# Designs tried in a protein design chat: miniprotein binders against q9h3h3. Part 105

Target 1, 235 residues: q9h3h3
Amino acid sequence: EDGFTAEHLAAEAMAADMDPWLVFDARTTPATELDAWLAKYPPSQVTRYGDPGSPNSEPVGWIAVYGQGYSPNSGDVQGLQAAWEALQTSGRPITPGTLRQLAITHHVLSGKWLMHLAPGFKLDHAWAGIARAVVEGQLQVAKVSPRAKEGGRQVICVYTDDFTDRLGVLEADSAIRAAGIKCLLTYKPDVYTYLGIYRANRWHLCPTLYESRFQLGGSARGSRVLDRANNVELT
Below, E stands for the ipSAE of ESMFold2; O stands for the ipSAE of OpenDDE; V2 stands for 0.75 times the mean of E and O plus 0.25 times the DockQ between their complexes.

## First folded at step 9 (miniprotein)

Design p33
Fold by ESMFold2-Fast, scan of step 9:
Structure p33 (fold): chain B 235 residues (1-235), chain A 84 residues (1-84)
Amino acid sequence: as target 1 above (235 residues)
Amino acid sequence: SPEEIREEIEELLEKAMELLFEARKLFREGDPEKAKELLEEVLKLLEEAIRLAEKLGNERLLKTAEIMIEWAEELLRRLEELLK
């Protein structure tokens, strides 16, 4: 059930990370090349395992855009995993605060806004908007999943460097809205992903910290943001 | 009325959030003195929001203002360290 689903999701994520990525790197590529790159690799057409009839003949794990100021920092993931095993062996309560402290101690601070969209024009249009915002400097880095063999929804991930920097997380939400995105967004720290913690886990942890909904007309920020952990509206 | 007080709190929180984003932008762009001035205004707005939320008895709005104060205080601590 939920255990099997979590294991399946973790295995898929690992495989995608290990397979080749299609990357537009604004640190080394002129911004003028972006539109041609987006036209060549629309995520609704790029296939996960390659197909002679698609833009790719070989497997693609992720399609990504790196901003000019992007400096990757995954932290000490190995140390995090070792500390997590020790915590589980200790028998001590596992809480959001305990995971937050493990993340801080091992500098595993990145997180991401997630949006899930069906393959098609709306996905490709949303990705193009996000990619332009990254290249223009409003966002740091983003990636989108290729089309799965079975179909289903694809995911766009927009990263922030520090999930404990709550204002930075909310600034990213505003930039996503300014890029024309109107779908539901949810925010998840990478520490939960690295530890394989998904919805309905045994510790009753909510890996989603924030939820953002588009607000038509009335909001200066363009969205309503809910703090899921504290059950309060921030906007 | 309770409805009018709720709307006033929401306006205070919205203004505080806008100023927090502006203060962070100024901090990143190397203007920590202006960022600090905006954070002082943010804290003033949030203190008023807390006073009204307590008067209204609205725990949700009170909690929202308290969380925003934590954000403002953390940014202020970073700015004060930079200004040393």
Scores: ipSAE 0.008, ipTM 0.439, lowest interface PAE 9.4, mean pLDDT 84

Design p34
Fold by ESMFold2-Fast, scan of step 9:
Structure p34 (fold): chain B 235 residues (1-235), chain A 84 residues (1-84)
Amino acid sequence: as target 1 above (235 residues)
Amino acid sequence: SPEEIREEIEELLEKAMELFFEARKLFREGDPEKAKELLEEVLKLLEEAIRLAEKLGNERLLKSAEILIEWAEELLRRLEELLK
């Protein structure tokens, strides 16, 4: 609380994005090599800034797996930023709907399912399941944070190419659940990140668009999915 | 007034953060020249934010600006290395 939380998060995210990534790229690497790669780089042991005792001696920002069909598309982030500035000066209400319109107009459509887990075997097992789903084509791309120097939870991010495609978002959730993941999942559109909208923003917007909870007695999909913006169950 | 200065600092920090994320994205997408241009604007905004935060005596806002300037300067150093 002594510093501005959103700016602190932005600075940390920037450092991670700029540091080297450990990548398994299924577009150029045979799927048969995945198990060896996962054994070499378990996220609970890969350190953020490098350590002689860890798998890495140099800093690692992210550990990522790219699917065979993965094609990066960030859209027109510059146009999005200009339109956001115009919207702020216009005096028009800033709502989830207006951000959705800006994102669509500028093709900034990617988003991600997030899960936070403590370092250990459960994290490594969850990541291995997600990585296999990516390589098998059930998911497009995913990344996991390395272990921080100060400790704390690590995050797995599972990306979809279009946050407005509800079926695509739900299919990703199903694939995550099929991989054995039972923890809380939250879905965030990347447009919120590009506009600097985090929890406790001045516009009182919820950056979490969807929330997924595992329930044994839940839907046929093994999870209950909520649209946080409209307070509607999607299942 | 102190409240007007606080609002000005918050606007500067928000603008700097927005441009910073745009610059980092341009860097990753292979447009380092435009990324550098935006980072120079970010540093300009943060310099003004620091000046106002020091005048106001607001430690939280000063710390926020200092954190952002460190990261903007680091990305700028990497861009300048790439552009050699």
Scores: ipSAE 0.000, ipTM 0.131, lowest interface PAE 18.5, mean pLDDT 80

Design p35
Fold by ESMFold2-Fast, scan of step 9:
Structure p35 (fold): chain B 235 residues (1-235), chain A 84 residues (1-84)
Amino acid sequence: as target 1 above (235 residues)
Amino acid sequence: SPEEIREEIEELLEKAMELLFEARRLFREGDPEKAKELLEEVLKLLEEAIRLAEKLGNERLLKQAEILIEWAEELLRRLEELLK
């Protein structure tokens, strides 16, 4: 029962990906330029479709920071989508394990930690911390959405290159916490996004693999991480 | 006491997780022999955690240990394939 809303979310994501991005690329830009770039493009002020008086007069889909070692690899998304259609037709069980194998076969391995924050100082401060961690090499890549017309929450996405590298996913969580982030984090593999699997889906799959909550005092990792699929605490 | 057993299990799981991160780091830095040694220690800690969790009757801690064993075994398989 998810047809229209899943299609709408996919269309919005495609539009953002196709519109121009504001990028700080640490592979080609000196790290000393980061603070000026962050001051020029605070995400609470950058507008989705451009606005006189904002930092941008033209549409912006995403504001992104690429780490020095970042090498983009989206895998074979076309092959993944064809295989997904075949799987649905085959009558085979659709499980997290089956989707994991599909993702591995087609090299669609990236995933992301998500945090949702209201426009304002806390968002801009959180983004600055994440951006510095990326440029310093503790994280690989991150992006943040621009401000929507109606002032809803914005999202920061912190990417890892391989969601099947579970310890690498948890290391990224630790690096996010070390950057001073204290809000709720959820982790989603990009394979779920490409296949249009969101919260309410007919296969009753949980597209969120992990949930991270900040833990005060006495935590070696700085967070409590839950495996959402198995409903088991990992830390 | 049940509470002391639970705390012991939690300490075993925390130590196993620390060693899993260290094994992954060593694997990535090109020290597969040391990584394998740590993974064998991880499996020993997790086997003890399972034994205590079964004795305590705590399904949640048992499942946590089982998941971490799966992670350790997957790393071990990847490492053994690299060594071929």
Scores: ipSAE 0.326, ipTM 0.746, lowest interface PAE 3.5, mean pLDDT 86

Design p36
Fold by ESMFold2-Fast, scan of step 9:
Structure p36 (fold): chain B 235 residues (1-235), chain A 84 residues (1-84)
Amino acid sequence: as target 1 above (235 residues)
Amino acid sequence: SPEEIREEIEELLEKAMELLFEARKLFREGDPEKAKELLEEVLKLLEEAIRLAEKLGNEELLERAEILIEWAEELLRRLEELLK
């Protein structure tokens, strides 16, 4: 994520969040219907704005799977944004710790593991694995971007409910690996996204907290995880 | 040897990580007393890892142990909040 480009990406993400989502909701839909739903809406074929010949005629912002225990809680995003403005005006140091405290105070705790894949079989296969893990209860919720007109990589986002629960973040990584995912993963708290903080920001904050790399031949967890903030390998 | 000490530290860190995951599982499954017992064991393992890492002069292993202590202390705080 780069300066000027980051603003454009933020605008695109906001538009996607506001457009309709295709959702498999395991709270109300039997797990036996998942395979048919995945076949109907493979992310490599679902188009962002709808096209003749695609599965959708109308715009689709995200394709999502909700687990049986999923309870949406975005927290107080409006209060977070107001507190962020006050923090900037106050002259207080802006550090990872102060953002963490704002996130806790306003209950904006969710975060996500991100993986970027080119449109095609590997993307659809990876998404199917993640979706099954969500429906089976190993992960809470996930979404994948539809195919953009100009091509480019698509993103799968696997959410955890609390980025301050570091062990929970690592358990989600293990579940992603157990689902057969072998690509690079990065973890970002949603608080950074809501505040528009990207890699090249004026506060020199690192919005990516962890990186996960697949380990062939196996560790118990199937991956090596790096703490980006402290530049320390955890596994 | 330095290599043997490094292997010992890595074994301590791996055991601490496994016990941290087990403590979190017990915390979620409603056995907070056992979770607390495991967290106390985690802190003992990590203190030994720090001692050995300082002796070895290995900054990265020292930092790993310090991060895991922070995680154990946060989990202990959450456990105390649950038990209130």
Scores: ipSAE 0.257, ipTM 0.710, lowest interface PAE 4.2, mean pLDDT 86

Design p37 (at its last look DockQ between E and O 0.01; V2 from the best seeds 0.00; counts 0 for: pae E 9.5 > 1.5, placed apart)
Fold by OpenDDE base, look of step 10:
Structure p37 (fold): chain B 235 residues (1-235), chain A 84 residues (1-84)
Amino acid sequence: as target 1 above (235 residues)
Amino acid sequence: SPEEIREEIEELLEKALELLFEARKLFREGDPEKAKELLEEVLKLLEEAIRLAEKLGNERLLKRAEILIEWAEELLRRLERLLK
């Protein structure tokens, strides 16, 4: 992805945050209503701008499911950004370790497993599996992008509270695999998103910390997780 | 120099992107007025970037600036609708 694609995707993601979300909140809605909600709002049919004949008449930024244990805790993102600007101005070397320290200092620790799927049955089925895992408490929160006009791939994001907790990241991978997801997963800290660190950034930072590949007949977890920074297999 | 102009455009685009992320944050924090002010600043930066990119004849930088301005304007329109 060139810098152009990254800027466009960033701006689109910002616009998506400003539009209404379709949310199933397991804290307030009975789990028994999940199947009806999934049937009403299949991600492959929910359109970004509420196109005629879509389940939504109004623009939708994201479709999300909140688990019982979900707490929206965004750390000090403002302090993080200020510290990042100061760091850039200092001319000090910027490493993945630097970003980790900034994230810890400002409590911006959230991260997400990402999967990209073409619109259709496979996407809706994957989303249903993830949504069920969230409602059952195996995952905390997930979201999926609505269908774009261009019919491009949709993204499912499955969050973890702490990208520095390797065990928690691996547990989320295991839960995603248990939900029947077999595609490639990539894990990205939210701090990289907040700081505008995309592919081909000037610091040569890889915004993906982990990759998970499904493996048939492998270890009990059913996936191979690679630490991208160290090029080491974790499973 | 053409190189200095290129660097200036790149700096403007970087700053514009940073301010867009800040505006997004302020919006999420429930301060849409400050988010609007930042978006207005972003538009000024991007207008200058466009002017310089046109002067330089750099289609790539122009296209990047045009995309960011389109989105900044869209975000501003959205904010203005929410503040009404």
Scores: ipSAE 0.200, ipTM 0.595, lowest interface PAE 2.2, mean pLDDT 86
Fold by ESMFold2-Fast, scan of step 9:
Structure p37 (fold): chain B 235 residues (1-235), chain A 84 residues (1-84)
Amino acid sequence: as target 1 above (235 residues)
Amino acid sequence: SPEEIREEIEELLEKALELLFEARKLFREGDPEKAKELLEEVLKLLEEAIRLAEKLGNERLLKRAEILIEWAEELLRRLERLLK
């Protein structure tokens, strides 16, 4: 239970964006092909830099599933970065609210639920559940990191299109729980990633907005969701 | 009793959250007028939850209600811009 490690791993995961991805795209591929694709590319066996003994011979940055309704929109990241520089020189306080407004102005709204699991059956099973939820329309898009050569935990990222749509963020949590996921989840807006804000930052911003813990008996939704900044349970 | 008041607050908060999800669904499905009506009901439930939480002296339940009010007010502002 190391929330700060989750933020750092998310930043490292974003660095993999430049390498090729293995994608199941439900917009163009029949749902009936998903199980075969998941069997061919289990994330515990797909290697980051390729290996003749793994499913991939070439480097893979991410393994992803796109839902039928997925419409990618990263917003104006360049404008966001320019405005961030201006904000830093303006003397205005840098707060969650000012950063949120910057994200809204530049349409950089996506965010993600993160889960970290060791390579193995539980990771592959969790990813399969998430992938099915995406293809069936309960989630929009998800990705999972490939296996690093040094080992360590892998990350599953389940995206929502708008972190300011807080109810949509909670609906995604419910869909993740309905898919059978029981591990700790943390939610981070992509704006923090694009601006290089992680656990240790000079503005004392927490890039993690929510934590979700499995609690079937404690909530009709199957989880307890905590608002990190206010330290208040929402469900 | 304090326990009965706590349970009442939790029921109000759960009902408000349920109606917030319904209002969001209606907004996304293109029925902003009905979404607005549900949000007005949400605000009434949350104001009662605040009143009871203040009476009980439970700062966590009070803060939870305040957060949900902020969410309801933001969604209402988005709807009002659309309805213009």
Scores: ipSAE 0.517, ipTM 0.836, lowest interface PAE 2.1, mean pLDDT 87
Fold by ESMFold2, look of step 10:
Structure p37 (fold): chain B 235 residues (1-235), chain A 84 residues (1-84)
Amino acid sequence: as target 1 above (235 residues)
Amino acid sequence: SPEEIREEIEELLEKALELLFEARKLFREGDPEKAKELLEEVLKLLEEAIRLAEKLGNERLLKRAEILIEWAEELLRRLERLLK
């Protein structure tokens, strides 16, 4: 049952990836235009399929902001997927360590901080803060899901280029908190996404590598980051 | 007092973390010798933090120091790969 849900989530992600995106690309668009763009396309109002009264008339898969330094590099995803199939057929154990090694071997190293928010002012305000951080260079690339017909929580994804570079992942967490975001953040390496491995997977793998919880005071960065795989505090 | 020693450990760990981020920045900007210098300071701060945390028997602070040592060592390994 949960395996069926994982396959459904993968199919929905593929459909969203293939539909048009609304993109602010700082590499080709002046930063002074960002605020107007954010006002025109708040994620709580941009609808997945172009509902009446929406600012968009076409389907939108994602709303994204690309920073001036963003250079896409997904790595050897096809080789990764082939090696994954071979591993499953081999009968060898599938563990978080084997997934990490596959990602390293095929240079599929990106990952993302995730936050889930209900439609409304809090979501739009969080997205605006993230988008400004991307355009100003504190973050490299982020995206947010559009509003679905049934409502429900939307997701903001803030990408990092190397999940094995723990300091880089923590720098991104710090930049998110500096934008005033206080909600729970979870971190998922893209290797799990490319292989369709979600929480309810048949291998009982945990695709969430880190959790970040805001705390007033404590660390200099204002967050408490937990390594979910080892149940240890990182900050 | 034990509370004053605990606060000193927290300050050492916080400073070590700040220097770790600066060392990573220097590594990515192509200044590995300066990054190494900062990592040597990080390890010095963490050795003191461990010494004080062991005297208090504070396992949480010991674990945090061990994590930061792991990060410093990981960055040192990446510096070594760059120099080959």
Scores: ipSAE 0.011, ipTM 0.469, lowest interface PAE 9.5, mean pLDDT 84
ESMFold2 (binder alone), look of step 10: mean pLDDT 86; pTM 0.843

Design p38
Fold by ESMFold2-Fast, scan of step 9:
Structure p38 (fold): chain B 235 residues (1-235), chain A 84 residues (1-84)
Amino acid sequence: as target 1 above (235 residues)
Amino acid sequence: SPEEIREEIEELLEKAFELLFEARKLFREGDPEKAKELLEEVLKLLEEAIRLAEKLGNERLLKRAEIIIEWAEELLRRLEELLK
């Protein structure tokens, strides 16, 4: 079966980031307008490249909600990429610890919880829950992909500002669960994305740090969180 | 029994984890002295969990405790830097 190359995945991500975004910005827009905005732009209906039958006639890369306290800091991505090239040339071991140190040095610290859902009511309902949690201040920022022409699952990304703040990552998981989300979640630092490190990479690095599964009983947090690298349950 | 010791380790780890979140909250809210007190309690709970996990011979529980203690030590280092 055919899959995507790292170059294809990187090109798709770059195109989405460069195309216009539909944004609800709680820093400048009253929270009372959120429900109308969600009804106008359900992610199952917003098309990636626009069409007459959808809410958008022009391309949309992402649908996003910014919280009141959201202050984006992408860090020094160019410095990170230069240091990565130097590291590969140096012959020094490439490990999770080495990448963590590069990310800290260049302040490329953001990361995200990912959930993949088929287009439809469940996706739109999940996104509405996440968007409300962001506007209410339980989460900082989130985005969801529009519907692709080829169909397939869409992704909701819920960001944290610092993946090295491990407790903050797990607090975001709790907030996602409190918003009513029950599907599988995985957590990935943005440093891996900026360096083009995906699941099947030559260094055998796991860009997914955590996996969260919904659990009704026994857990005060509402989920079981697995440390993927060490294969150990944390909750 | 081994089962009773396993349950005790799980209880220690859950309590340590909850106190660790409370310490982080206090640190972020600008109360580093109380955060440090809670982290000292967390470290004592984790040390006991490690002793019991070693006695039980349970490598998974031992590794879980070691990971949580690393998180606690990292937060403590950040607090000590702030308190300088």
Scores: ipSAE 0.226, ipTM 0.685, lowest interface PAE 4.4, mean pLDDT 85

Design p39
Fold by ESMFold2-Fast, scan of step 9:
Structure p39 (fold): chain B 235 residues (1-235), chain A 84 residues (1-84)
Amino acid sequence: as target 1 above (235 residues)
Amino acid sequence: SPEEIREEIEELLEKAWELLFEARKLFREGDPEKAKELLEEVLKLLEEAIRLAEKLGNERLLKNAEILIEWAEELLRRLEELLK
């Protein structure tokens, strides 16, 4: 990531979460309004800090779509963080299994499929497909980053409510593929995010559980899914 | 031959994946009896895949089948709890 550190990534994420979001909330807004909303706020044109001539004059942290059945549940993040510090102090081994158990105990179960795309037609088309799948009930919730002042790739995050429900995670992958998405996808549980565990960490933990690569023919899923930790292809 | 055994394992794993996704869909849509029936089929396919993978000595295919069996058993446990 060429110049990005865990500290930089954490600071950017915090700033985005604190700034206002542009939200299409299917719990309160008719589905018939989605196409107009997508046309008004294409992520390739919405700027992170606002610009004359862009769709937004004020800062935007995220562009999000909430499904009709979406009920946010972050779990007990404070309890998770306290238990994490106690675990480190205890001298017990820190492994993927240990983090999984910590996440279950504190109900911090959500996770997300990530895709990184350059600003442009392909990003806007991908986001529109994801947004429609969310509003139609095939996915629960999704968000996309606005265009940064410096340029670079934007990220679409498609959330699932329970990363320990492995079939549910893979079903979300299938729904993303059915929406026409063909780029690389990676899946990360939110517990790693809340604990500040990124690619380079002292415990040598892989925060990415799965990779999905698009494939036509010869696959029951329409994609090849890799278990990152074991380097084994599941399909 | 080793090639024929590998192809058979891959076919068994592909079929197991198809049935696992269908079973999960049926579970969510309120047909737990049919979901359980499909999961029992999945477990039989995976047991044969494991037997063949051990015979072939292919650790990657063996591990793939073991992961799928773990997922199938987890879903079956949830279904059995629901059906009580």
Scores: ipSAE 0.044, ipTM 0.536, lowest interface PAE 6.6, mean pLDDT 84

Design p40
Fold by ESMFold2-Fast, scan of step 9:
Structure p40 (fold): chain B 235 residues (1-235), chain A 84 residues (1-84)
Amino acid sequence: as target 1 above (235 residues)
Amino acid sequence: SPEEIREEIEELLEKAYELLFEARKLFREGDPEKAKELLEEVLKLLEEAIRLAEKLGNERLLKAAEILIEWAEELLRRLEELLK
């Protein structure tokens, strides 16, 4: 519906990125401090713009945990954006393959598994599991949104270095499942986020590459993963 | 039995989180009397959660409940100032 447009979502995302973050950085902080930090900043109680009686009186854009080996590499985002403008002006076809090539050329390779959960203890428990997996080295980095003023679901984002590395994407899914997560997961490359491409875009591009659904009954995996672009089950 | 007690604590905490959020919303909307009523309910839920968490010996759940009590009490202090 037009009340919740892509422009509104993009503006909110930019504001969150620019506001302060609450970060547990395992590169400089002992792992033994994690449980106290998680108890102090449960995402269901951390409010987006501050609130009386919450853990924060100041705005918080994201709550994040960085793993010991985390080395951020956003690639050449400026070069990507310049190439995107040139592509749009050129009149050449805009396809998933074209965007993939732009991402590879400019090394904008990161992506993320997303899960959307209602605020509450179950969200906080899921986040704690993810955060522990990051600090223990099973995942590289993750973040969770604070509670919005108007309510609604919160999102946990679990990042991988390279969306073209299918094995790495699947290994992250397995680690998320091993942490006890059973909800639907969707995987999105950051290239779509940087270019402002969301659902119902004018080029009819699907920014979701993979879906993961929990299914008990396997041996090594707690889920089945679908490649959305090719409509092929990977596990 | 330990699993059943853990689930009971989680349900109490879930309800407390929901009511605490509603109390903050009412405080922002200028309904401090109703916000105070919800906070009193929150504190009762959290006292029960602490009792069960101590019985279970679950330090994580105990700390979660204790922190929620601190936030609820802080909001109550602010509401009492407004209601004076």
Scores: ipSAE 0.000, ipTM 0.298, lowest interface PAE 13.9, mean pLDDT 82

